# Designs tried in a protein design chat: VHH binders against p91247. Part 1

Every score and structure here is a prediction.

Target 1, 277 residues: p91247
Amino acid sequence: MAVDMIVEPKWVVQNFGNIRILDASWTFKPKADVAEYKAKYYNKFGVGMNELKNPEYLAEHINGAAHFNFDIAYYPSEDERFTLYTPEEFSSYVKRLGVFNGDHLVIYGRGKDGGMAAASRAYWTFRYYGYTTVSVLNGGIEAFKLAQGVVQSDSKAEGIRCKDAIHFPIGEVCAAKGFKKKTDCDQAFAAKGIKVGDTVVISCGIGLSASAICLAAARSGIVAKLYNGGVHELAYKAPQHLNMRVTLLLHAITVLRCTYIHFTFLYAIVIKIERIV
Unless a header shows other numbers, all headers, positions and changes below count from the first letter of the chain; antibody chains are not in Kabat numbers.
F, E and O stand for the ipSAE by ESMFold2-Fast, ESMFold2 and OpenDDE, each averaged over both directions (binder to target, target to binder). V2 = 0.75 x the mean of E and O + 0.25 x the DockQ between their complexes.
Where letters were taken out, [cut] stands.

## First folded at step 6 (VHH)

Design b04
Fold by ESMFold2, fold request of step 18:
Structure b04 (fold): chain B 277 residues (1-277), chain A 128 residues (1-128)
Amino acid sequence: as target 1 above (277 residues)
Amino acid sequence: QLQLQESGPGLVKPSETLSLTCTVSGGSISSGSYYWGWIRQPPGKGLEWIGHIYYSGSTYYNPSLENRVTISVDTSKNQFSLKLSSVTAADTAVYYCAAYSGFVITYEDLLQSGYDYRGQGTLVTVSS
């Protein structure tokens, strides 16, 4: 399958569910000692992924993107900082990143050149191994954010986990003729562990289900807040209400949005906001 | 426009600790846009990369100095600092603070074109 070498941020936003995204961020650092690297990290991709963290990726990356880490994807040798693995070894690494044959892979970087140099190196590495359904995101994460693309942080999302999210189908509060009776909706919220006076954040991909569930929740005496995105939406609309705990919660919601692939009009994700000591 | 200003003592006695602060204005260290670094140039010699730090606390140091160097950040003051312990006359140099955001692989490329912004430099002399 033939794909464009360069793709634009708007296209990536529009095709988010149909592509696999890699962050190619890397910062200058001294070349690792060849003997030490060989002993500890060579062809031990799980160890490298656990120990060789990139602070830029942890701080912010395109939602759902895995990190293509140059300190892991290559190995240092006497003559080169970034020596290529065998195809079999490389395949083992990229499978850990969620890259499978046939996926349309999109690679991006960051920084003053829009990350094009780093992303291009990663692009040609994939081409070297015969992976041809690969593109570079023009302008990197910076251009993606300007196109209203969603980003996330792995280092600052505390106090909330995906397993704490409540799956709430719109059919719990709506029937063909409109909202169900208040008493039926009260019972539906209670059955999900959501009680009067609880504060909840309600989100879905397009916002139709979340909006209806927010209205039903308000009628049932639940303090419902509707968010269709990350911290940037809240910061724009009501920056005076933003604080670190809310910021961390909204980053966790961004991760949950990515985890619940194929958001539909039929349900929303509901997260109770509880006191976090 | 981001501006960087070095400050600290210009004279340090041998075996003591060289300590410099870089004050950042026109931007925030915690924005995540840059690595914050230190470079030095001994009199009559070429530039030498000392190390850099990301605002999250992650550091990378020149191996020739890593046993003696600490780079730290104070986001509340919008400052980052250099401490170089156990100095000798060989540590006499003009010290620069810098901001980096580009992709470069070698020391030469980093020093040539890797920084986005650089301070004016401050001479530190190590002398009895």
Scores: ipSAE 0.519, ipTM 0.828, lowest interface PAE 2.3, mean pLDDT 78
Fold by OpenDDE, look of step 7:
Structure b04 (fold): chain B 277 residues (1-277), chain A 128 residues (1-128)
Amino acid sequence: as target 1 above (277 residues)
Amino acid sequence: QLQLQESGPGLVKPSETLSLTCTVSGGSISSGSYYWGWIRQPPGKGLEWIGHIYYSGSTYYNPSLENRVTISVDTSKNQFSLKLSSVTAADTAVYYCAAYSGFVITYEDLLQSGYDYRGQGTLVTVSS
């Protein structure tokens, strides 16, 4: 389905849960040495994502947005600042950004001209690689903020994505004072296509957010089951359903302590029973 | 693989409007993968970029021809067209329709990088 090439901030806010947002912010710096880059970062996206972080993105970005980093998405060559990877290589990078096939990508920038230059560069890059549902956020992050969009600052912010699952933020059913009204929760579920009569399995990283959403769902008359194994079990039994970023985080947690993932989870995963393998 | 074919009259009188159509097969114009452009080569001269259109209808023309050029797209027919008004002998050329990716947006880039697909070309002679 054709999408608008340029979307307004209000539209992005309204469709926040149905799109994949990418931050295309790029801070100008001299071209890296070609040989050095090739040795350190070429097609080594994990290393790049760890070492080539953008301070502006880390300081503030749209909630849930992944950084489409020009220093990683492209590589320097003798004559080009931003040489394009092969489709296969680029796909590997895109997967690490938590982008699935069929996602509606919304790309934004910041700074001069609302970051339209960088956002547009990213747009055409995705188009070049055959992505058809891509849009640019008009006015960038500043316009989004004015439209009362939610932004965050986090050096380690990563969202959980699972294929064929509904991503459901806890903020849809909880506020600062606890659970929202049942009517508000009803509406939130309905907006995600979850209705009374559905049987759903709800999970998250460590089961806390999922528990709250499960309780809200139950109150609304939705048969909700808490998946005790959580995303960790899915990582082992069905890694193909997780994005690469989530997978990496889980691996890191396995090596480190499970408590680290708790701070990064903004969404729970809601899976309808009919979709459970 | 895309195939492009130019069609239209090979002879146009001075001051009249040159009109050509490019028929695209093997893929949809509406895919958004390409710019759909027109290029020409006058006898004994190099290639000249005329302009292009995106499937959305957005156009970009060579500034030297902008006032005389109109490019349109018909997604239902999988075609796009060129109109060049007020033609003179200087407009005699082989005209090509072409498809190229989004990174080839300038005349210079087109000349250097080429195009992904191109028609066989059609000679249009401006003569009284």
Scores: ipSAE 0.027, ipTM 0.462, lowest interface PAE 2.5, mean pLDDT 82
Fold by ESMFold2, look of step 8:
Structure b04 (fold): chain B 277 residues (1-277), chain A 128 residues (1-128)
Amino acid sequence: as target 1 above (277 residues)
Amino acid sequence: QLQLQESGPGLVKPSETLSLTCTVSGGSISSGSYYWGWIRQPPGKGLEWIGHIYYSGSTYYNPSLENRVTISVDTSKNQFSLKLSSVTAADTAVYYCAAYSGFVITYEDLLQSGYDYRGQGTLVTVSS
């Protein structure tokens, strides 16, 4: 199908589940030694993806975006820094990024000029290989965030802080046979600084543990809001609750996805929200 | 609007370590918006890229200097620093700190227009 060459941030937010998003972030660095690259990384995309990390992508990227890494998608040769692979080799790389025939790709960058230069180079690379259902996100990740799009991090140490988030294990309100007695749960919430009448956001990413904690909170007279994702879902469903503080805290929950498997079964993150207006 | 200011000794003895600090005002190093870098201009020569650091600690250095250079950040003081060990007279130059976020693929483009902000520069002389 025919798609627009450039898409706007609001459109991307509205179509989030129907597109495949690529981060094209790349920073200046010296050209790699050609022989060393050939021996270690050439056509070894899994190795490159494990070892050639980009700190901007690790620190923050659009939720669900894979990294189209120029140090992996191309190879250095004697005459060029970014030499094109064969179509077959390139196809094997982008499949590892979750790109398959028929997907509508949206590519973005960041920084100066909204990242349009890097995103455009990646866009034309896909066009060169005959992949035409591809668009560039106008204004990059910065414009996407202004449209209240959801971003995430792959590292706990990447400058994203959530000191106000409350770690709440499911075992605080549940035992082997079901919920603990109301008075025990009241004490568990109070021990965490959560009182009757407070409004909280409860998330565990997938929502399994958070659902149980939400029910226990309701029994204890706490107004609990259950969200199974990041700021994007909150912005879409309940925009009147958004402010920069809540946005940053829900972004931090997305960052904690580095413990994804462990997090979904054992605990939730609880964020107490205050009236702002 | 960021402002960058270099500070440090203007005279360093041969074989010692050159140490400079860049103080950032008008913005936060930990915002994640920029790489923080050092460039220099030896007398009568063009600009030379030394290296840069992301606030998370990731560094990239000029291969000609990488065995002697350390760039570090102190986000609590909103500063980043350069240490260049085992200096010789060839290290005499005006040193600039810089911030950049653009897409560039060559040293020449980086030095000419690839950064968003640059300090005023500080002369460091290596002499007995």
Scores: ipSAE 0.534, ipTM 0.832, lowest interface PAE 2.1, mean pLDDT 77
Fold by OpenDDE, fold request of step 18:
Structure b04 (fold): chain B 277 residues (1-277), chain A 128 residues (1-128)
Amino acid sequence: as target 1 above (277 residues)
Amino acid sequence: QLQLQESGPGLVKPSETLSLTCTVSGGSISSGSYYWGWIRQPPGKGLEWIGHIYYSGSTYYNPSLENRVTISVDTSKNQFSLKLSSVTAADTAVYYCAAYSGFVITYEDLLQSGYDYRGQGTLVTVSS
């Protein structure tokens, strides 16, 4: 059955026994040393799960939730904070989380914006790997607790501003307790000149906030592509395809309108972008 | 899981309008989870994406077919439809209805793995 992209806490409570819950909580930290990580943790998910614990998750999480840990689910590379494993490798990790084929995954976060950035990133990731029954819990663990769900105990990214790009803050689609109403998001997109039928590439510093915006866009019927990394990484790898000047700006989200996007296995991209006036 | 089934005439005369309907079962078109699209494969050729529609009525068409294509959705019937006007022999193909997520991908990716569900396909022949 088709599932809603975003589910409310009440629904999760009602369907608690029929879903697989994942905690996607992640606290911003500097990128790990690439060589060290590769040696210690790359495709060594058992080791990662033992050594790379998340204090927030351990302190409190939804009952039965496994931790979809960004420090394990992805690996750092020279150019990216969260490089994607191969499908086979990722599947190995997912199995360790106790996820079975056909499970309805409900992913949540916590903290700012109800954790929607992290949750949406995880959502995007599972969809990327072909999982079809995936939802984000609106408002995260805080909203879940308010809905009387049962829980149990166990510096910031740089933004980039691009000339001639649409700057879209996550606050336009998220509030303190999760995603805003679809209608509010629709209005926010329209206010920025993003229309139904547009093809947009959404990017931020490391791909978290952009994930939330991407999910909101999808809900609104906007065709959105998430860039896995940050705009600065894109600018470095493919400056000739952006035709934009990049300026560092804190917590900036860039929305690029394009007609064609191609991502290669090597994470190189070709983008044909329509000029935004 | 979603099931998609194409229906419509298998024979269309040149210059007429090809009309197909996709019936969706196992889920609601109005869920907002998918775009609902059409693809086709002419004999001896690769797959071609025609376009898609969201349950809200938002459409996106292949630019090469945009002037001739109309995709519509009927949420009450849990169906969406394709109309292709001014058909020629070049429009002879197996037509598939498909569903894919709201995240944009390239046509190549979409045709290969970008759709989550696809119908069995229906052959439409354009002939006098």
Scores: ipSAE 0.000, ipTM 0.223, lowest interface PAE 14.1, mean pLDDT 79

Design b04
Fold by OpenDDE, fold request of step 18:
Structure b04 (fold): chain B 277 residues (1-277), chain A 128 residues (1-128)
Amino acid sequence: as target 1 above (277 residues)
Amino acid sequence: QLQLQESGPGLVKPSETLSLTCTVSGGSISSGSYYWGWIRQPPGKGLEWIGHIYYSGSTYYNPSLENRVTISVDTSKNQFSLKLSSVTAADTAVYYCAAYSGFVITYEDLLQSGYDYRGQGTLVTVSS
């Protein structure tokens, strides 16, 4: 059964007993040491769920929502910040979240842009693994609370740019309370030369903002593919595509013998498939 | 090795803004390896977490202080700063800047687990 990619708070309230809600809240943090994480948490979801907790989720979440924790759902590697588990491993984690086959998953976030970056990342992940009935709650927990008569507020973040691509800020498709109207997003894409029927690859620092843009693009009939490695993988495999600031940052990391590579994007890069070798 | 050093006035008048700067040496704030945070210890009391910032500018504050706290980062100077507005005698404390590279569970737990690096601390007294 086909479901809407983006659902509004009112719809969620009306269907509250018939959906499985996931909280995708995540706070930016340094990339964990690959070897250390592998030893402690890789495919050890019970341990992860016990030791790796999100204070925002613990403080407040939608009733009945499980935490889809990015620190557990993915693992760090040399190439990627959020490396994907095998389908079997991921399934094991999802089962621990109380998700059953055929569930309609509704995923939400919080904070800047209504948490759409994180929620969309989770959406993309579930779709990647073949889950078909998945939706994002527009506006996140703040919008949900507001719809029920509770007022909530959020904060802003900083970003990095990439060279030789269309720079597309998440703010073009998201506002403080979630995704903009489809018509506004359509106009934003068109303004950047991205049209319905185009196939594009989208990337950002660690795949969050890019995920939101991918979801918005999909809603607009644009075939959008997420580059999962983001700037992390790009920095590793093709640093020439990065701006000077990022390049210098990478050099500094190398000189200082730092192992953590983390980039946050307010501006995602959009590349049409026809432009990719 | 990473070193952190607090700097700023040791005396602030009530209702004014406390301002401190942490200078980082032996490593780059932009390395992506650490949260850069502020904590304080009032006389005779335990440590209290104030907040932290990532090199990207992403901030997280103690809810009890959120309305009065601003943390900023200057990667060009390899510094990050704390501003605490509308201070009272209750804000008298030794203030520390710190670096943390681990996963965050709760910020209370962060205080218990400790930091990878911490400054020597600077006493700030709020007095007329």
Scores: ipSAE 0.000, ipTM 0.217, lowest interface PAE 14.7, mean pLDDT 79
Fold by ESMFold2, fold request of step 18:
Structure b04 (fold): chain B 277 residues (1-277), chain A 128 residues (1-128)
Amino acid sequence: as target 1 above (277 residues)
Amino acid sequence: QLQLQESGPGLVKPSETLSLTCTVSGGSISSGSYYWGWIRQPPGKGLEWIGHIYYSGSTYYNPSLENRVTISVDTSKNQFSLKLSSVTAADTAVYYCAAYSGFVITYEDLLQSGYDYRGQGTLVTVSS
């Protein structure tokens, strides 16, 4: 009923005809002028799709993938670069990408970290709007190509690996009946190169795994910053709209309180942050 | 594996064009794996992003410089270049070329840790 949060390249190759694939590629550029963007592109998704082309997507993408373009899926406001549309407006955009209710959606990125940061942000955007049959392709287009997946391009692309992300399975800190002993968890974090006092950025808020890892990290003296993109804006800007029924369903483990912590973008795995002088 | 090497004149006269080339070794600009960019650091000041280019020719520039800047690629020589026109003493800086492939949404992240590779830098002085 539920789909995996992260899927492997081999799985995507094997299930190629049964999923809908989105390319979340985006590169840094100056924030668009808010007034100019509003006049030309705000809620005019067809215009944006015709004019705001992404050169990486055009050069190469997974066969059949549509581009989930951050310059279109969101709009710039005075306060932020990627402001969320209303659910109705967002729905209008994603229908143009061929995304319909019930499809198993797979999102990927590219480049450093295997594109996991961009893909994860897109993933959480869909979760925010209530779309739950969504996964991230582990290692992005580069890993997909290494698994001999079919891409569309005019040129051959290099394979690369995500080098800056720490994969942290929930089994490192949890057993069948709950958390492992603190000393076992301390050792699990240390084995991954995460020391007491380190600051890490982790994904939180679609399943128990990320929230449990965050809680275990806090018990071990690690400064964990949680990112739950969909709930993040509601918890930060409008906490009165937080879904209390979800909180009650999980009250026995108290994990949902971590969702109120404001975080930057995250991977679904733990990322160690180097300390500032 | 990639190595980036800046080259060009270290002294440029006011009102002329500053021209730098970055030679890429250990990989191909046309692979599509990176954006190719320029940043600079004026004496005693912080880093400033100038712009970057994808091998297909798509460019993005700092709005404060976009009227004077051109970034180009030459895939046959595996090089990319910077031209900054109408320079003044304010354009004196150490110029770095860089390669980017990450998801980076702020200037701070781009300048501090957003590059995959960066050159050694070359000082360009604008005087007289």
Scores: ipSAE 0.625, ipTM 0.866, lowest interface PAE 1.8, mean pLDDT 77
Fold by ESMFold2, fold request of step 18:
Structure b04 (fold): chain B 277 residues (1-277), chain A 128 residues (1-128)
Amino acid sequence: as target 1 above (277 residues)
Amino acid sequence: QLQLQESGPGLVKPSETLSLTCTVSGGSISSGSYYWGWIRQPPGKGLEWIGHIYYSGSTYYNPSLENRVTISVDTSKNQFSLKLSSVTAADTAVYYCAAYSGFVITYEDLLQSGYDYRGQGTLVTVSS
């Protein structure tokens, strides 16, 4: 079925679990040497995704968005910075981003003019290849944030944005020489509303070790999951699998009304990605 | 509104390091909204892009200068800086700092109208 060419931020928020989102952010840089690019990156999309990073996307992107990186999706030729791949090669790239036939694809940009120029270029690229269930997010990530859309950072992807998130200082379970005794830690968890048998996600605070709190919670009979490096590695090495994790988490958050992330599940996905690499 | 102001010595001796600072007001470098860049115009020549930096520390430089150029940020002072080592008379130019958030793909577009904000420029002369 036909989809609108342009969708509004409120619509995207309302349909978050039913669409596939791409970040089309790109910054000016010198054109890569054609021969060097051909040797290192041409039609080697996994290598490009691992090595060619965009700092804006890493700093902040719409929750669950994969990066449609212009330095990967196209290749430089002598006369053109962004030369189109064959349809088969392009299909191979976008499958790594988690884009499959039949998905409603929503593309956004950022910065000047709401990023509409970059997003529109990506939109027409998909149109060129015959992908018609594609839309551009009006006003980019800036407009999305004003509509109270959820965003994430790879350097901050471990953060907790749930209203029911519990701030837990390491001093609640540690003294100068090590962990407090079990009964003291049991009381500290209980005082925060965390009971034996609960499953919790624990995020690292500045200057505090989330793994120490995770060990103390495990001793207290709490099923503790560490959320730190796994999301960062997914965003760096294989962004398409972060989208799948975030989609599952969004459904769980909708049911539970929280933004917690299951650490053990993220490790299982990372293991599958690392075998491919 | 965002404002950019260049500062630094106007005279630099050959073989020494040219050092400029751009002070940003009306917004925060760490907001993530912009790349922070330097451009220059030597006397009688066109504009030349030097490079830019994102607040996280990621940099891109003009290949012709990259062996001599360092661009850095100091988020606590809301400043970013240019260091150009081993200068010669060819490095005499008006230097501008700039903020970029747009989608442009050529040097010409970037230098002419691709920046969101640009400083007024400061002349740096390389002379004994």
Scores: ipSAE 0.568, ipTM 0.844, lowest interface PAE 2.1, mean pLDDT 75
Fold by OpenDDE, look of step 8:
Structure b04 (fold): chain B 277 residues (1-277), chain A 128 residues (1-128)
Amino acid sequence: as target 1 above (277 residues)
Amino acid sequence: QLQLQESGPGLVKPSETLSLTCTVSGGSISSGSYYWGWIRQPPGKGLEWIGHIYYSGSTYYNPSLENRVTISVDTSKNQFSLKLSSVTAADTAVYYCAAYSGFVITYEDLLQSGYDYRGQGTLVTVSS
């Protein structure tokens, strides 16, 4: 059966016993050392799950929810913050989360934009690995709580400008309570000249905001490709859409292995392309 | 080798339902190895993804068509079908059934290179 990409808190409550809930909460932190991570945690999910705990998840999560931890579900590489495991490896991890074949996964986040960036990233990931019954809980844990009487919100940050790209802030499709209505998102896309039928690539710093925007786009019928590698992948695959300053910056970041440049990309760039290479 | 073959009427009247069937040979739909999808190419336009179904019955549709599209699977016949209701001239296209790996990639990727197998396509014309 087809499932809604985005489900509301009330629905989750009503279907609580029939779904597998995953907490995709993730707080931004510097990329781990690639070599160190490889040695300690790569495909060692048991170790990761024991050592890489999320305090927020531990403090509070939806009952029965497993933590889909981005620090475990992905691994760092030279060019990507969230490099994807092989299907077999990923499956091993997912099994550890108590996910079974056929489960309807409901993924939620928390914090800014209702955690939609992280939730959407996770959504994208599961879809990537062939999971078909996956939904994002709109508004995240805060909305879930609110459905029981609790609200939480966070503030906006600045990102990298690209030439000949459509700057698309996540705030256009998300708000404190999660995703905006489809109609609002439709309008947001339309306002940026993005329409159904367009082929677009969406990218951001590390793929989170872009994931949310991709999900919103998908809901609106806009076919979008997410660059998993974020701006680095964009730089590689579509350098023409980056201004020289950004290119140099990215290059500098790559060369300097500056893991600390907090590019709080609260916006994604949307690129219309004729053909995705 | 997996083979897919589209079948159905080549002419549909406006407001009627377009119905196509894809017959799969050389492999079982129930193997779980593939998503079974439909795509179309209107004359002079690019490929458009319609939707797909997994052997379990899980469906995923293009949101632009979701309200009009129904994809079903018949594992006993090793077939899956497309129904598109309320057709208009805009639905005139070559329709393809396709199979792609058990991993959902982007629609663009599917359209460009993501299909492992694809039928020859069948032209469906919507005309009064």
Scores: ipSAE 0.006, ipTM 0.225, lowest interface PAE 10.7, mean pLDDT 82

